VHH binders against q07589. Designs and how they scored, part 33

Target 1, 356 residues: q07589
Amino acid sequence: MSRILVIGAGGVGVITALSLWLKKESDVSLVVRSDYDRVLKHGYTIESCDYGRLEGWRPHHIYSSVEDAASAADNQGYNYIVVTTKNIIDGPVNSRVSNIIRPVLEKNKELHGPQLTTHILLVQNGIDIEKEIWAEFPREQYRYTVLSGIQLIGSTKIGSGHISQVGQDHLSCGAFDPQDAAAIQAANDFVRMYSNEGQNFVEFDPRVRYSRWKKLLYNAAINTSTALVGLDVPRCLEFGVNKKSTEIEVFHPAMREIIAIAASEGIIIEEEFITMFTEITRKKVFKPSMCVDCEKGQLMELEVILGNPIRIAKRNGVATPTLSILYNLLVLVQAKLKERKGLLKFDEKTATLVDE
Short names: E, the ipSAE of ESMFold2; O, the ipSAE of ESMFold2 at other seeds; V2, 0.75 times the mean of E and O plus 0.25 times the DockQ between their complexes.

## First folded at step 16 (VHH; framework vhh_7qbe_3)

Design q3 (at its last look DockQ between E and O 0.94; V2 from the best seeds 0.74)
Fold by ESMFold2, look of step 16:
Structure q3 (fold): chain B 356 residues (1-356), chain A 116 residues (1-116)
Amino acid sequence: as target 1 above (356 residues)
Amino acid sequence: QLQLVESGGGLVQAGGSLRLSCTASGSTESMGWFRQGPGKEREFVAVISGSGGKTYYVDSVKGRFTISRDNAKNTLYLQMNSLKSEDTAVYYCAARGYSGWSFDYWGKGTRVTVSS
């Protein structure tokens, strides 16, 4: 039975742990952190469009920190580390994925040496998210695979120990390296362990890089624009000049730039998806995740959604006038959020940032 | 390790045509062309999928350049028509390996000079 550690207890992480737990094919641990005491005593209250209402639910194990979860793996270790946290690479250093997972990788190595291959599943938005893992964990010292989880779900933590899932879970899981047989097998195994027939949708993704670039059409153009203005997608479209300027002057140009950047990396995305992503969101009255994050005062996944593509474009000589405007305005929004959180300080007497 | 060798560069008059070739030492996933003009940074030009069924071109060359490949010969082509002085550059062949996440293999380039 696979031993799975889910890191992150927001709406996505809790539903991920629940989906695995319900299948009864894995041993499920969850790192809860701030909600630990309440979940330990009372469990989760979950209202799920996929699974119904649950009260007092816990996965097989809960821990208040990754370090504690790693210590509990004294004689077994974890087969999978599932990272569901937001990837805020311009945020606190301890929130970097490599730093979050290191205690588990080190403990697995101490317990098993090269005999245990750790499957690291990144359920996070963006592109180039796997590169930090490859850079920080040399293959001669660590045995691991890196898997991609592209999750389309509407799940939110609405209070301590309270999860509301109003959008059905769709998960695509695959190997970042499509030639790594161990990673491919691990991704297929995860799909099986996650699948709850008739309640969720999960599939193996044979082309992870293509899928992530394709999703970036939506994320880099629509998710970002809604976050900038604080509006749902239909309002962004209807409020535009002649009900057309938002899609013609903002969404479509941004999406075309993403297609060009992906092409410069050898990934060809069909231009028909520009229209598809615009039309399927036209009548869906809800705020995308980045807009929600901003409204909650939480940092956005700005660098993996816009920063990384723009850096690729710069290296490859691809013009990004629309994405660059969106990015630079959202950098200001992100700085405003950081200031409110105490992560940076502006000295109004000198009109300068204060060094940390 | 995979090797890429470009050929076909040269001097051509504005309005003329030139065909570049790039021979790979083995099979590849997608392949593409980049170029670097005098005093400029390298820029992306065009890409073709591993099967050859999909292509993409930057706007500045659409309708003038055609990318193609012959997988039996492990060879990539760039047919350049209606050449302009701004097309003057060293043209680089690039390829993705099957385990690579981006273009990891590069040729040494072939020079194209478009004279007025």
Scores: ipSAE 0.669, ipTM 0.900, lowest interface PAE 1.7, mean pLDDT 91
Fold by ESMFold2 at other seeds, look of step 16:
Structure q3 (fold): chain B 356 residues (1-356), chain A 116 residues (1-116)
Amino acid sequence: as target 1 above (356 residues)
Amino acid sequence: QLQLVESGGGLVQAGGSLRLSCTASGSTESMGWFRQGPGKEREFVAVISGSGGKTYYVDSVKGRFTISRDNAKNTLYLQMNSLKSEDTAVYYCAARGYSGWSFDYWGKGTRVTVSS
């Protein structure tokens, strides 16, 4: 009954589409892009700790671009846009979420006017990720809600059309504006459509701002540190001085700084979560997502994970010595990745960046 | 529009105490205190949850300052003990609304001067 467009065909996006497809309560479309021809012909190969091994799987519809997905329906449109792409606001302009979703919003408006409310679910890391949407799409002109999806899944694209899920599908879904009744209803409806009893865990999140700041303890301290050095969490912990310096002098201080920044925004995170997030992957030999992105030569979600919190800290008078060092070093890593992708060029004769 | 009014500032001897109050014109979620010392940028001091059950303090005031609230009176307090010269500042009350992303509401401030 609901028509759902999933944008992004990485590990998270494909499992999101699979979970919705298995529930059989929605019409599931997926934007695939680079793997489109492969998936059209052969489908996906998926190895999932929750859903088993599948071969030749595809959702109800696949498209090579958002523009094609928006053009496909006669008088249909989409009830939900689920964005699972990495949020790289310092990347190419076509990577901005507002530009990614605009073709669907415009088509929904053309087809239905004010009679269809578009529910935009951001399944992306970081804080302040919804602000671009509200800035770009005035409520007088567009009918939409903005929802938060926090995924704790361990799922990776390991090849063209190949997905490996080794961490449980665990989604928390809620409204960015806790006073928006339509958004709350849409979030609860999505929880119902995503829930596959006995196979995944999905819940409504009444406190999305708290949840995103809490997850940032892991992301801003551990995801970043592992990406900087190219090591899994157990190696980071074991290679430290006396097997303790990484957690005591890097992870914990960074997490304390995030707690202080959240507090300066009126959100109190319990200090017990510092220990919990440090221990949750201590014995699990796998690399967090940002580390994996670096290994694949892909840009990192650096600004929404570290840049935005640091800017808040400066505005609120909160010291961030550990986060600032991590951020400034990762800015250099991000520049290396951009150079390798042809998005930056350094002129070695002048020792300066070349204006592209 | 929610309004916040601070009171209780003044001159106090080092080692002394003051109690700041902030009355809100309506219900709020979390509330907090910020301060701006002479020639310095505004800095975060402390926050209390909407229910009053959770608090957070910056290290420089831990053990000396106590934040509290009386929701029946829509009033936030800051009990400041063992005051130091470094605590001299204009203290601002801040509040988060139930739909707000951060502290959207601010008072005009109350001046605290700690003499040696």
Scores: ipSAE 0.667, ipTM 0.904, lowest interface PAE 1.7, mean pLDDT 92
ESMFold2 (binder alone), look of step 16: mean pLDDT 86; pTM 0.883

Design q4 (at its last look DockQ between E and O 0.93; V2 from the best seeds 0.76)
Fold by ESMFold2, look of step 16:
Order: structure tokens, then sequence, then C-alpha cells
Structure q4 (fold): chain B 356 residues (1-356), chain A 116 residues (1-116)
């Protein structure tokens, strides 16, 4: 039975743990930080469009930290580390994915040396998110694979230990390195262990890089724009000049820029997706995830969604006038959020940032 | 180590045509062309998929340039028509490997000069 550690107990992470637990093909551990005491005592209350209402639910194991989960691994370790946290590379150092997963990788290495391959599944938005893992953990010293999870789900923590899932789970899982047979096998195994027939949908993704660039059309144009203004998509469209300017002057140009950047990296995305992402959300009155994060006072995945593609564009000589405006305004929004959280301090006497 | 060798550059009058070639020493995923004009940074021009079935061109060359490839010969082409002085640059062939995230393989370039 595969031993799986899910890191991140937000709406995505809890449903991920539940789906694995229901399939009964894996031993499921979940890292539950702020809600640990509540979940230990009462379990989760889950309202799921896929699985119905559950009360008092827990996975096989819960831990208050990744360090505790690693210490509790006994002599078996973990086969999979599933990272569902937001990837905030401009956030606190302890939120870096490499730092988050290090205790488990070190424990697995201590227990098994080269005999256990650790499968790291990144269920996170953005591009180039795997590069830090490869840079930080040399393959001469660590045995692991890096897998991509692209998830379409509407699942939110609505209170301590309380999860609401209103959008059916669709997970696409694949290997970042398409020539790594172990990674391909591990991705296919995860698809099997996650699939609850008739209740969710999960599939193997043979073209991870293409899929992530394609999703960036939505994330870099729509997710960002709604976060900037605090509006759902229908409001963004209807409030535009002549009910057209948001789509024509913001969404579409931003998406065309992403297509150009992807092309400059050798990934060709079909232009039909420019209108598809707008049309499938045009009548859906709900706020995209980055908008929700911003309104909850949480930091945004700004760098992996906008920063990384803009840096690629600069390196490759691709113009990004629309993305650059969105990015620079959202950098200010992110700084405002950081200031409110005490991660950034402005000295009003000198009108300058405080050196820390 | 994959090697890319460009050829076909030269001096041409405005309005004229040139065809660039790039031979790869082995199989590649997508391939593309970049260029670097005098005093400018290198910029993306066009890309073609591994099968040759999909292409993308920057707006400044769309309709004038055609990218193509012959996988039996491991060769990439760029047909450049209606050349303008702004097209004067060193043109670089680039290729993705099957494991790479980006264009990791580059040729040394071939110079195209468009005169009045």
Amino acid sequence: as target 1 above (356 residues)
Amino acid sequence: QLQLVESGGGLVQAGGSLRLSCTASGSTESMGWFRQGPGKEREFVAVISDSGGKTYYVDSVKGRFTISRDNAKNTLYLQMNSLKSEDTAVYYCAARGYRGWSFDYWGKGTRVTVSS
C-alpha cells in the first residue's frame, strides 16, 4: 500500500486526502497546521459535490508539521509527497517548496538510501515550479521524481476544519520529465489511486509543459485581472467600456502574449483557447482563486503565474505590454498584503522601505 | 551533444528573398529561429512543432516569413520574403531537446543584411 503525505490542508489538500482515502489503495497522511487541534478533536466537516456530506472525517494520519510527519515515518518513509500549498516564492522562506519537503526527503534518504524513490507531486499553479526542486536536490544525493498535478476543482476552507467543494474534481497528473520512466509510472499509479469512478475525474497528462502553459492563459489573464479589481468574471465583462473592453483590451491581449511567450519556449498553444477560457466563465458568478486569496488577505501566487513568464519574455525578446501592466500593479497589491501581514515595513517618516 | 549549423545568410536588396537552413546532428522536439539586430537584444522570430504540423510567427514577420522542417534530414528552414532593412540581423537556429524546458540548443548564427 503506497504511503502518501499530503502537504497543505486547504480546500484542495483536504479533498485530495479524502479522494485517496476513499479509494482504499493508499495510506494517507495529511499535514494540518492551524486547524490541527480542531481536526484532531472533531475531524473535518466536508460538504462535497463529489462525495456528499461527511462529519468527523480524518485521513489515516494527521500531523501538525512536516517535521512531525517525517519523524513519525518509522522505517517505511513516504512513497509520495503531494504538495497542495500555494507557491509563493516571494513569501516567507519557510514557504519555499524545497524547504517544505526537505524533512521528508532527508528522512526517506536516512531510512532507505537509494532504495526508495520519492515521488514529489506538485499540485500548484504556474510554470517553472519544478526547477527549484531539481536545483536544490542533486540526483547524485537524492532519489526522487517530480510530477505535475493540474487541478480544476472548486474547493475552499470555509472555517476551521470545514471544507466546501462546489466544483467537481478534475486532476491531470504527469511527469515533468517525459523521458523518466519511473516518473511516468508513478504518475499513472497516482491516477489509479486517486480515481473514484463516477465521482471524480483524473487522467494521465503526457504533455505537462503544454498543459501548464495552456492553463496560464486563464491564470495570467483572468485570475490576475479579477484579483486586481476584486470582481468575478461576469462583472469584469459587464462593467467594461461598452461591455467589451475587458475582453478585448485586457483578457485577449494578455492571452496572446502568453501564447507568444510559450512559442518562444517551443510550446505552441492553439489560439482558440483565447476565447474558450472567457466563454466558459462568462456566466459563472464566482471569483477565481487569486481574487479570493487577495480578498482573504492571503498572498498571491504572483511570481509563478506572471513573474516567471515575463522573465522568460524578457530573455526571449517577446513584448508583454499587457502582462507587464498587470504584473506591476499586482506587485503593489502583493506588497500591500505583505505590509498588512508584517512581512514588509514602510517608514512613513522617510517615505522608504525599512531594511530588515 | 546536439549540434545546430545555420547557413544561407547574405546580402540582399530590400524587397528581396533569402532562405536560411539549419541542420541538426540528431532528432529534436520543436525548433525555432531567433535574431539579433545591430545594437539590439536577441528576439524570437518563429517556431515549428516537432512534427511540423504547427507554427507560430511574431507579427513583424507574419505573412513574409515561412518556417518549415524536414525531419528526414534533421533540417529547419526559414524562407524570408519581402525583406526590409529592419530584418537585418544575425539569425540563430534553436531547438528543444526532449527533456528540456526551453530552447537549450543554439547555432552560432548566420548574418542577413538587407540593403537599400
Scores: ipSAE 0.708, ipTM 0.914, lowest interface PAE 1.5, mean pLDDT 92
Fold by ESMFold2 at other seeds, look of step 18:
Structure q4 (fold): chain B 356 residues (1-356), chain A 116 residues (1-116)
Amino acid sequence: as target 1 above (356 residues)
Amino acid sequence: QLQLVESGGGLVQAGGSLRLSCTASGSTESMGWFRQGPGKEREFVAVISDSGGKTYYVDSVKGRFTISRDNAKNTLYLQMNSLKSEDTAVYYCAARGYRGWSFDYWGKGTRVTVSS
């Protein structure tokens, strides 16, 4: 029976743990952190469009930290690590994905050496997110695979231990390396363990890089723009000059630039997706995730969504006038957020950053 | 190791046409063309999928250039029509391998000069 550790107990992570738990084919652990004491004592209240209402629910195990989860591993260790946290590579070093997952990788290695392969599933936005893991965990010293999870779900934490899922769960899971047979098998196994027939939708993704570039049309154009101005998509569209300028002068040009960058990496995204992504939330009055993160005073996934594509564009000689303006303005927003959190200090007497 | 060899470059008057070829030593995933003009950085021009069914062109060449491939010959082509002086560059063939994250294989380039 696979042992699965889910890291991150927001709306996505809790529903991920619930879906796995309901299938009854895995042993499900969840790292809760801030809500740990509340969930330990009372469990979760979950209101799910997929699974109905649950009260007092807990997965098989909960932990207050990844370190505690690793220490509690039995002789089998963990087969899967499912990372549902935000990927903020310009944030604190201890929040880096490699540092978050290291205790489990070290414990699995201690218990089993090469006998246990650790399957790392990244349910996070952006492109090139797997490269940190490959760089930090040499394949000569660690046995693991890296899997991609693209999840479309409307699930949020609305209070301590209280999850509201109003959008149906759709998970697309695949291997970052399409020639890694172990990763392909692990992704297919996860699809089976996560799938609750008639309640959610789960599929294997044979073209992970294509899928992530395609989703980036929405993330790099719309998530970023709404975060910059603090508006939902319908308002961004209706408030534009003649109710047209936002889509014609901001969303569409940004999406065309992403298509060009993907093409310069050999990934061809169909032009029809520009219209599709512009229209899918036109009538839905809610703020995309990056906009919500910014309003909560939390750091944005800026580098994996916008910084990484722009660096690729610069290397490949692809013009990105729209993305570059968005990025440079959002770098200032991210710096403002870091300053408010004490991660950045400006010396007003010298008018310079304090680096000491 | 995959090898790429370009050919077909030369001197052409503005408004003229030229056809570039690139032979690969084996099969590839997607293939593309890049170019580097005098004193400029290398820039992306066009890409074609492994089957040849999908293409993409940068705006500056769209409607004038046609990328194509013949997988039986492991050969990539670039038909360049209505040439302009700003098309003057060394043109590089690039290919992805089937494990490739990016364009990992590059030719040495073929020079195209567009005169007055």
Scores: ipSAE 0.702, ipTM 0.914, lowest interface PAE 1.5, mean pLDDT 91
ESMFold2 (binder alone), look of step 16: mean pLDDT 88; pTM 0.896
ESMFold2 at other seeds, look of step 16: ipSAE 0.697; ipTM 0.910
ESMFold2, look of step 18: ipSAE 0.704; ipTM 0.913
ESMFold2 (binder alone), look of step 18: mean pLDDT 88; pTM 0.896

Design q5 (at its last look DockQ between E and O 0.81; V2 from the best seeds 0.00; counts 0 for: pae E 2.7 > 2)
Fold by ESMFold2, look of step 16:
Formats: sequence, C-alpha cells, structure tokens
Structure q5 (fold): chain B 356 residues (1-356), chain A 116 residues (1-116)
Amino acid sequence: as target 1 above (356 residues)
Amino acid sequence: QLQLVESGGGLVQAGGSLRLSCTASGSTESMGWFRQGPGKEREFVAVISGSGGKTYYVDSVKGRFTISRDNAKNTLYLQMNSLKSEDTAVYYCAARDYEGWSFDYWGKGTRVTVSS
C-alpha cells in the first residue's frame, strides 16, 4: 500500500487527501498547519460536489509540519509527496518547494538509501517548476521522480476545518521526464489511486511540457490581468472599451506572446486555444486563483507564471510587450503584498529599500 | 554530439530570394532558425515540428519565409522570399533532440546580406 504525504491543507489539498482516502489503496497523510488542533479534535467538514457532505473526516494521519510527518510515518518514509502549495519562488526561503520536501527526501534516504524511489507530484501552476528540484537534489544522491499535476477544481477552505468544493475535480498527471519509465509508471499508479469512478475525472498526461505551456495561455494572460485589476473575467471583458478591448488588446496579445515563446522552445501550441481559453471563462462569474490570492493579501505565483516565460523570451529574442507590462506592474503589486507581510521594508526617511 | 551545419547564405538584392539549408548529423525533434542582425541580439525566426506537420513563424517573416525539412536527409530548409534589408543577419540552425527540454544544439551560422 503506497504511503502518500499531501502537503498543503487548502481546498485542493484536502480534496486530494479525501480522494486518495476514499479509494482505499493508499495510506494518506496530510500536513495541516493553522487548522491542526481543530482538525485533530473535530475532523473536517466537507461539502463536495463530487463526494457529498462529510462531517468529522480525517485522513489516516495528520501532522502539523512536514518535519513531524517525516519522522512519524511508522519510520518507513513515503512513496509519494503531493505538493499542493502555491509555488512562490520569490517568497520566503522556507516556503520554497525544495525546502518544504527536503525533510521527507532526507528521511527516505536515511531509511532506504537507493531502494525507495520518492515520487514528487507537483500540483502547482507554471513552467520550469521542476528545475528547482533537479538543481537542489542531484540524482546521484537522491532517488526520486518528479511528476506533474494539472488540476482544475473549484475547492475552497471556507472556515477552520471546513471545505467547500463546488467544481468537479479534473486531474491530469504525468512525468516531467517523458523518458523515465519509473516516473511514467508512478504517474499511472497515482491516476489509479486517485480515481473514484463516476465522481472525479483523472487521466494520464503523456506530454507534460506541451500541457503546461498550453495552460499558461490562460494563466499568463487572464490570471494575471484579473489579479492586477481585482475583477472576475466577465467583468474584465464587459468593462473593456466597446466591450472588446480587454480580449483584443490584452488577453489575445498576451496569449500570442506565450505561443511565440513556447515555439522558440520547440513547443508548438495551436492558435485555436486563444479563443478556447477566452470563451470558457467569458460567462462564468469566477475570479481566477491569482486574483483571489491577491485579494486575500497572499503572494502570487508571479515568477512561475510570468517571470519564467519572460526570461525564456529574452534568451530567445521573442518580443513580449504585453507580458512585460503585466509582469512589471504585478512585480509592484507583489512588492506591496510583501511589504504588508513584513517580507520587504522601505525606509521612508531615505526613500530607499532596506537591504538593497 | 549532434552537429548542425548551415549553408546557403550570401549577398542578395532586396526583393530577391535565398534558400538556407542545415544538415544534422542525426535525427532531431523540432528544428528552428534564429538570426542575429548587425548590432542586435539573436532572435527567433521560425520552428518546425519533428514530423514536419506543424510550423510557426514570427510576424516579421510570416508569408515571406517557409520552413521545411527532409527527414530522410536530416536537413532543415528556410526558403526566404521578398527579402528586405532588415533580414540581413547571421542565420543559425537550432535543434531539439527527443531527450532535450529546449533548443540545445546550434550551428555556427550562415551570413545573409540583403542590399538595396
């Protein structure tokens, strides 16, 4: 039975743990931070369009930190680490994915040496998110694979220990390295362990790089624009000049720039997806995740969604006038959020950034 | 490991045509053309998929340039028509192998000069 550690107890993480738990093919652990004491005593209350109402639910194990989870898994380690946290590479050092997963990788290495391969599933937005892991954990010293999870789900924590899922869970899971047979097998195994027939939708993704560049059309153009202005997508479209300027002058140009960047990396994304991503959000009064994060005062996944593609564009000589404006304005929004959280300090006497 | 050799550059009058070739020492996935004009940074021009079924061109060359490949000969082509002075550049062939994440293999370039 696979031992699975889910990191992140927001709406996505809790439903992930629940889906695995319901399948009864895995031993499911969840890292719960602020809600730990409440969930320990009362469990979760979950209202799910996929699974109905549950009260007092817990996965097989809950922990208040990754360090505790690593030391307490019956001293056998974990087969899978499922990361559902936001990837904020410009945020606090202790929130970097490599630092979050390190205690588990070190414990697995201590217990099993090369005999246990740890499968790291990144359920996070953006491109080049696997590169930090490859750089930090050399394959000569650590036995692991990195898997991609592209998830579409409408699930939110609406109170301490209370989860509301109003959008059906769709997960595409695949290997970042398409030549790694162990990773491919692990992704297929996860699809099986996560799939609850007739309730959720789960599939294997054979072309992870293509899939992530394709989703970036939506994330780099729409997620970012809505975050900048604090509006849902229908409002962005209806409030534009002549009800057209947002899609014609902002969304579509940004998406075309992403297509050009992907092409400069050898990945050809079909232009029809520009229309598809614009239309699937046109009539849904729904704020994308980056917009919601910004409104809650939380840091945005800015670098993996915009920074990384823009750096690729600069390397490859691809023009990004629309993305660059969005990025540089959002850098200021991110700095404002960091200042409010105490992660950035401005000296008003000198009008300079402290620690510059 | 993989070697790419461009050929076909030269001096051409504005409005003229030129065909570049790039021979690869082995099989490749997608292949592309980049160029570097005088005093400019290298920039992306066009890409073609491994099968040859998909292409992409930057706007400045769309409709004038045609990228193609002959996989039996491991050769990439760039047909350049209606050449303009701004097309003057060193043109580089680039390739992505099936194991690679990006264009990891580059030729040494072939110079194209477009005179008025």
Scores: ipSAE 0.525, ipTM 0.853, lowest interface PAE 2.7, mean pLDDT 91
Fold by ESMFold2 at other seeds, look of step 16:
Structure q5 (fold): chain B 356 residues (1-356), chain A 116 residues (1-116)
Amino acid sequence: as target 1 above (356 residues)
Amino acid sequence: QLQLVESGGGLVQAGGSLRLSCTASGSTESMGWFRQGPGKEREFVAVISGSGGKTYYVDSVKGRFTISRDNAKNTLYLQMNSLKSEDTAVYYCAARDYEGWSFDYWGKGTRVTVSS
């Protein structure tokens, strides 16, 4: 049976581990940082719309860090590394995905050499998120694949060791390199190991880059705008001048710019998706994930959602006036969050940054 | 490995037309046109899907340029009408050999000069 390490024990990561555990086709390990002692002693309490109520649940193994998971005695290593953390490239050095997964990749290589191909599944937002992995782990030195997971789930950690899932789990899993047969096989195998028929929804994604660019219409225009202002989508739309300016002057122009950037990369997204994404949450009084992250004082996935597309646009000669203003304002919001976390220091006597 | 060769550039008077061609050495997925004006960086112009069923144009050329392809001949076209002096550039053909990657294959370019 496949050995799977899930990294990140928020609402998404715990339900991911539970779904794999319930299928009984994999050996499931979970990295649990701050809640480790609580979960070790008492297990998880889970209230799930997909799986019902569980008390005292644990996956097959839990660890307090990725390093501990990698160094466990008699550990056979892992077939899959499932990353469910936010992708914060501009955050602390330990928050880079390459640094998060490195201990496991090195241990797998030490234990198995070329006999084990490690399948790295990124359940994260954004575009070009696989590029860091390819750059940091040369294919001639490491045996791995990189898989894409687009997961929509309403799952929240509501207390130490306590998970509430109120939205059904939808996962699309595919290969970032659609010409990599091993990656395609691994993605299909993961779909099988994750699928709990009648309870969750999981499917193979044959066009990962198209899917991620399409989702970026919502993420780059709406997640970002709501995060700037701290409002749900209905309020953003209703508070606009004549109830129109937000969609006409912010959402639609930002989405058109994403379509142009994707086109400059050879990926054509139909313009009717602009209307679809604008309308999908018009009547849903709920704050999108980036808005929620910002209000909780957590760093945003700013670079993978806006920074990366803008860099592609500059390389390809595509104008992005709307995205650029959103990005530059959100860089300031991100800096404010970093200052609160002690990741930036501003010297008010000199009016300058001190350690950048 | 994939080779792209442009042709059809030349000198044309403002308001005139030109048709550019780009022949690929093998089958391609999406193909596109980029251009680089004098003293400027290369910029995206238009793209067509592998099947030829979908297109996208930057606003500055929409309604004036038409991108098309003939997959039996592995050939991409750009019909340029109502040319303006601002369209003066070296035009580059770009392609990818499978879906999911950016444009990795480029021609050497063909020069279009729009006078007056």
Scores: ipSAE 0.633, ipTM 0.888, lowest interface PAE 2.0, mean pLDDT 91
ESMFold2 (binder alone), look of step 16: mean pLDDT 86; pTM 0.876

Design q6 (at its last look DockQ between E and O 0.94; V2 from the best seeds 0.00; counts 0 for: pae E 2.6 > 2)
Fold by ESMFold2, look of step 16:
Structure q6 (fold): chain B 356 residues (1-356), chain A 116 residues (1-116)
Amino acid sequence: as target 1 above (356 residues)
Amino acid sequence: QLQLVESGGGLVQAGGSLRLSCTASGFTESMGWFRQGPGKEREFVAVISGSGGKTYYVDSVKGRFTISRDNAKNTLYLQMNSLKSEDTAVYYCAARGYEGWSFDYWGKGTRVTVSS
């Protein structure tokens, strides 16, 4: 049986662990952190549109830290590391994915050397999220693959040990490197281990980069805009000048810029998706995830959603006037959030950032 | 290693036409054209899918330039019509190889000068 460590115990991570656990084809561990004592004593209460109501539920193993999970792998290690945390590359260094997963990779290497290939599944937003992992963990020193998980799910933590899933789980899983046969096999195996027929929807994604660029139409245009103004999508659309300016002057231009950037990387996205992403949210009173993060005072996935595509655009000579304005304003919002968290300090007497 | 060789550059009057070619030494997925004008950074122009069934053009060339490919000859083309002085640039062929996932392979470029 595959030994799977799920990192991140928010709404996504807990439902991920539950789905794997229900299939009964894997040994499921979950890193819980702040809720550890509560979940250890009482388990999770889960209200799921896919799986019904569960009380007192735990996966096979829970841990308070990744270090503890790695140490407790009792001479076996983990076949899969499933990362469901937000990827805040401009945040604290200990929140970087490479630092989060390092204890498991080091323990797997100590226990098995080259005999165990570690499959790292990134269930995170954005483009180019795999590249730092490849840079940080050279292939001559580590045996691993990097997999992509694109998940559409309406699942949130509503209290300590309490999860509410009101949106059905759709997962697309594939290999970041489409020529890595081991990664392709691992992605297909994960699809099988995650699939609960009639309850969730999960599929192999043969074109991970296309899928991630396509999702950026929504994320780089709508997720960002709603976060900037603190409004749900229908309000953004209805409050625009003549009920049109938001989509015509903000959403659509931003989406066209993403299409141009993807094209400059050899990925052709059909323009019909501009209308599709605008329309699927027009009548749904819904704040996208970045807007919700901002409301909760949490750092945004700004660099992987907007910074990375803009850097690609600059390298490839693609104009991004709309995305650049959104990005630069959101950099200020991110700095405000960082200041509130004590990650930045501004000296009001000198009107400058405090040096470190 | 995949090699790309451009040809067809030259001097042409404004309003004229020119056809660029790029021959690939092996299998390619998407192929595209970039250009670098005098004193400017390299910029994206157009892309065509591996099958040739899908294309994308930047707005400044849409309707004037046509990207195409002949997979039997491993050759990419750029038909440039209604040329303007701002089209003056070194034009680069770029390709995704079978093992690549972005434009990792580049030609050395061919110079196009549009006189008025």
Scores: ipSAE 0.551, ipTM 0.861, lowest interface PAE 2.6, mean pLDDT 91
Fold by ESMFold2 at other seeds, look of step 16:
Parts: sequence; structure tokens; C-alpha cells
Structure q6 (fold): chain B 356 residues (1-356), chain A 116 residues (1-116)
Amino acid sequence: as target 1 above (356 residues)
Amino acid sequence: QLQLVESGGGLVQAGGSLRLSCTASGFTESMGWFRQGPGKEREFVAVISGSGGKTYYVDSVKGRFTISRDNAKNTLYLQMNSLKSEDTAVYYCAARGYEGWSFDYWGKGTRVTVSS
């Protein structure tokens, strides 16, 4: 039986743990930080469009930190680390994915050396999210694979120990390195362990980079724009000049720039997806995830969604006038959020940023 | 280690044509062309899929340049027509290996000069 550690107990992480737990093919551990005492005593209350209402639910194990989860791995370690936290690479250093997973990788190495391959599944938005892991963990010293999870789900934490899932779970899981046979097998095994027939949808993704660049059309154009202005998609479209300027002057140009950047990386995305992503939520009154994060005062996944593609564009000589404006304005929004959280300090007497 | 060798550069008058070639020493997935003009940063020009079934061109060359490949010969081509002085650059062949994430393999370039 695979031992699976799920890191992140927001709406996505809890449903991920529940889906694995229901299949009864895995030993499921969840890292629960702020809600730990509540979940330990009472379990989760979950209202799920996929699984119905559950009260008092817990996975097989819960821990208050990744360090505790790693220390409790009684001579077995974990086969999978499933990261469902937001990837905020411009955030605190302890929130970096490499730092989050390090205790488990070190423990697996101490217990098994090269005999246990650790499968790191990143259920996070953006592109180039795997590169930090490859840079921080030399293959001479660590045995691991990096897997991609693209999850389309409407699940949120609505209170301590309370999860509401109103959007059906679609998960696409694949290997970042499509030539790594162990990674391909691990991704297929995860699809099997996650699949609850008739209740969720999960599939193997043979072209992870293509899929992530394609999703970036929506994330880099729409997720970002709605976050900047604090509006749902239908309002963004209806409030535009002549009800057209938002899609014609913002969404479509941003998406065309993403297509050009992907092309400069050797990935050709069909232009029909510009229309598809513009239309898919035109009549659905809800705020995309980055807009919701900003509303809640949480830091945004800005660098993996906009920063990384812009840096690729600069390296490859691709013009990004629309994405650059969106990015530079959202950098200011992110700095405002950081200041409120005490992560930045501005000295109003000198009108300068305080460095450390 | 995959090696890429460009050829076909030269001097041509505006309005003329030139065909660049790039021979790969082994298997490639997507292949593309980049260029660097005098005093400018390197810029993307065009890409072709591994199978040859899909292409993408930057707007400045669309309709004038044609990218193609012959997979039996491991060779990439760029047919450049209606050349302009702005097309003057060193042209670089780039390729993704089957295991690669981006254009990790590069040729040393071939010079194209468009006069008048």
C-alpha cells in the first residue's frame, strides 16, 4: 500500500486526501496546521458535490507540521508527497516548495537510501514549478520524480474544519519528464489510487508541458485581470467599453502573448483556445481563484502564472506589452498584501522601502 | 549530446531569397529558428513541431518565411523570401530533444546580410 502525504489543508488538499482515502488503496496522511486541534477533536465537516456530506471525517493520519509527519514515518517513509499549497515563490523562504518537502526527502533518504523513490506531485498552478525542486535536490544525492497535477475543482475552506466543494473534481496527472519511466508509472498509479468511478474524473496526462501552457491562457489573462480589478468574469466582460473592450483589448491580447511565448519554447497551442477560454465562464458569476485570494488578503501565485512566462519571453525575444502591464500592476497589489502581512516595511519618513 | 549545424547564410539584396538549413546529429522534437540582429537581443522567429504538422511564425516574418523539416535527414529548413534589411542577423537553429523541456540545443549560427 502506498503511503501518501498530502501537504496543504485548504479546499483542494482536503478533497485530495478524501478522494485517496475513499478508494482504500492508500495510507493517507494530511498536514493540518491552523485547523489541527479542531480536526483532531472533531474531524472535518465536508459538503461535496462529488461525495455528499461527511461529518467527523479524518484521513488515516494528521500532523501539525511536515517535520512531525516526517518524524512519524516509523521506518517506512512516504511513497508520494502531494503538494497542494499555493506556490508563492516571492513569499517567505519557509513557504518555498523545496523547503516544505525537504524534511520528508531527508527522512526517506536516511531510511532507504536509493531504494525508495519519492514521488513529488505538484498540484499547483503555473509553469516551471518543477525547476526549483530539480535545482535544490541533486540527483546524485536524492531519488525522486516530479509529477504534475492539473486540478479543476471548486473547493474552498469556509471555516475551521469545514470544506465546501461545489465544483466537480477533474484531475490530470502526468510526469514532468516524459522519458522517466518511474515517473510515468507513478503518475498512472496515482490516477488509479485517486479515481472514484462515477464520482470524480481523473486521467493520465501524457503532455504535461502542453497542458500547463494551455491552462496558462486562462490563468495569465483572466485570473490576473479579475484579481486586479476585483470582479468576476461576467462583470469584467459586461463593464467593458461597448461590452467588448475587456475581451478584445485585454483577454485576447494577453492570451496571444502566451501562445507566442509557448511557441518560443517549442510548444504550439491552437489559437481556437483563445475563444474557448474567453467563453467558458462568460455566463458564470464566480470569481477565479487569484481574485478570491486577493479578496481574502492572501498572497497570489503571481510569479508562476505571470512572472515566469514574462522571464521566458525576455530570454526568447518575445514581446509582451499586455502581460507586462498586468504583471507590473499586480506586483504592486502583491506588495500591498505583503506590507499588510508584515513581510515588507515602508518608511514613510524617508518615503523608501526598508531593506530587512 | 545533440549537435546542430547551420548552413546557407550569405549576402543577398533586398527582395531576394535565401534558404537556411540545419542538420541535427540525432533525434529532435520541436525545432525552431532564432535570430540576432546587429546591436539587438536574440529574438524568436519560427518553430515547427516534431512531426512537421504544426508551425508558428512571428508576425514580422509571416507570409515571407517558411519553416519545414525532413525527418529522414534530420534537417530543418528556413525558406526566406522577400528579404528586408531588417532581416539582417545571425540565424540560430534550436531544438528540443525528446527528453528536453525547452530549446536546450543550439547551433553556432549562420550569418544573413540583406543589402539596400
Scores: ipSAE 0.518, ipTM 0.847, lowest interface PAE 2.6, mean pLDDT 91
ESMFold2 (binder alone), look of step 16: mean pLDDT 87; pTM 0.892

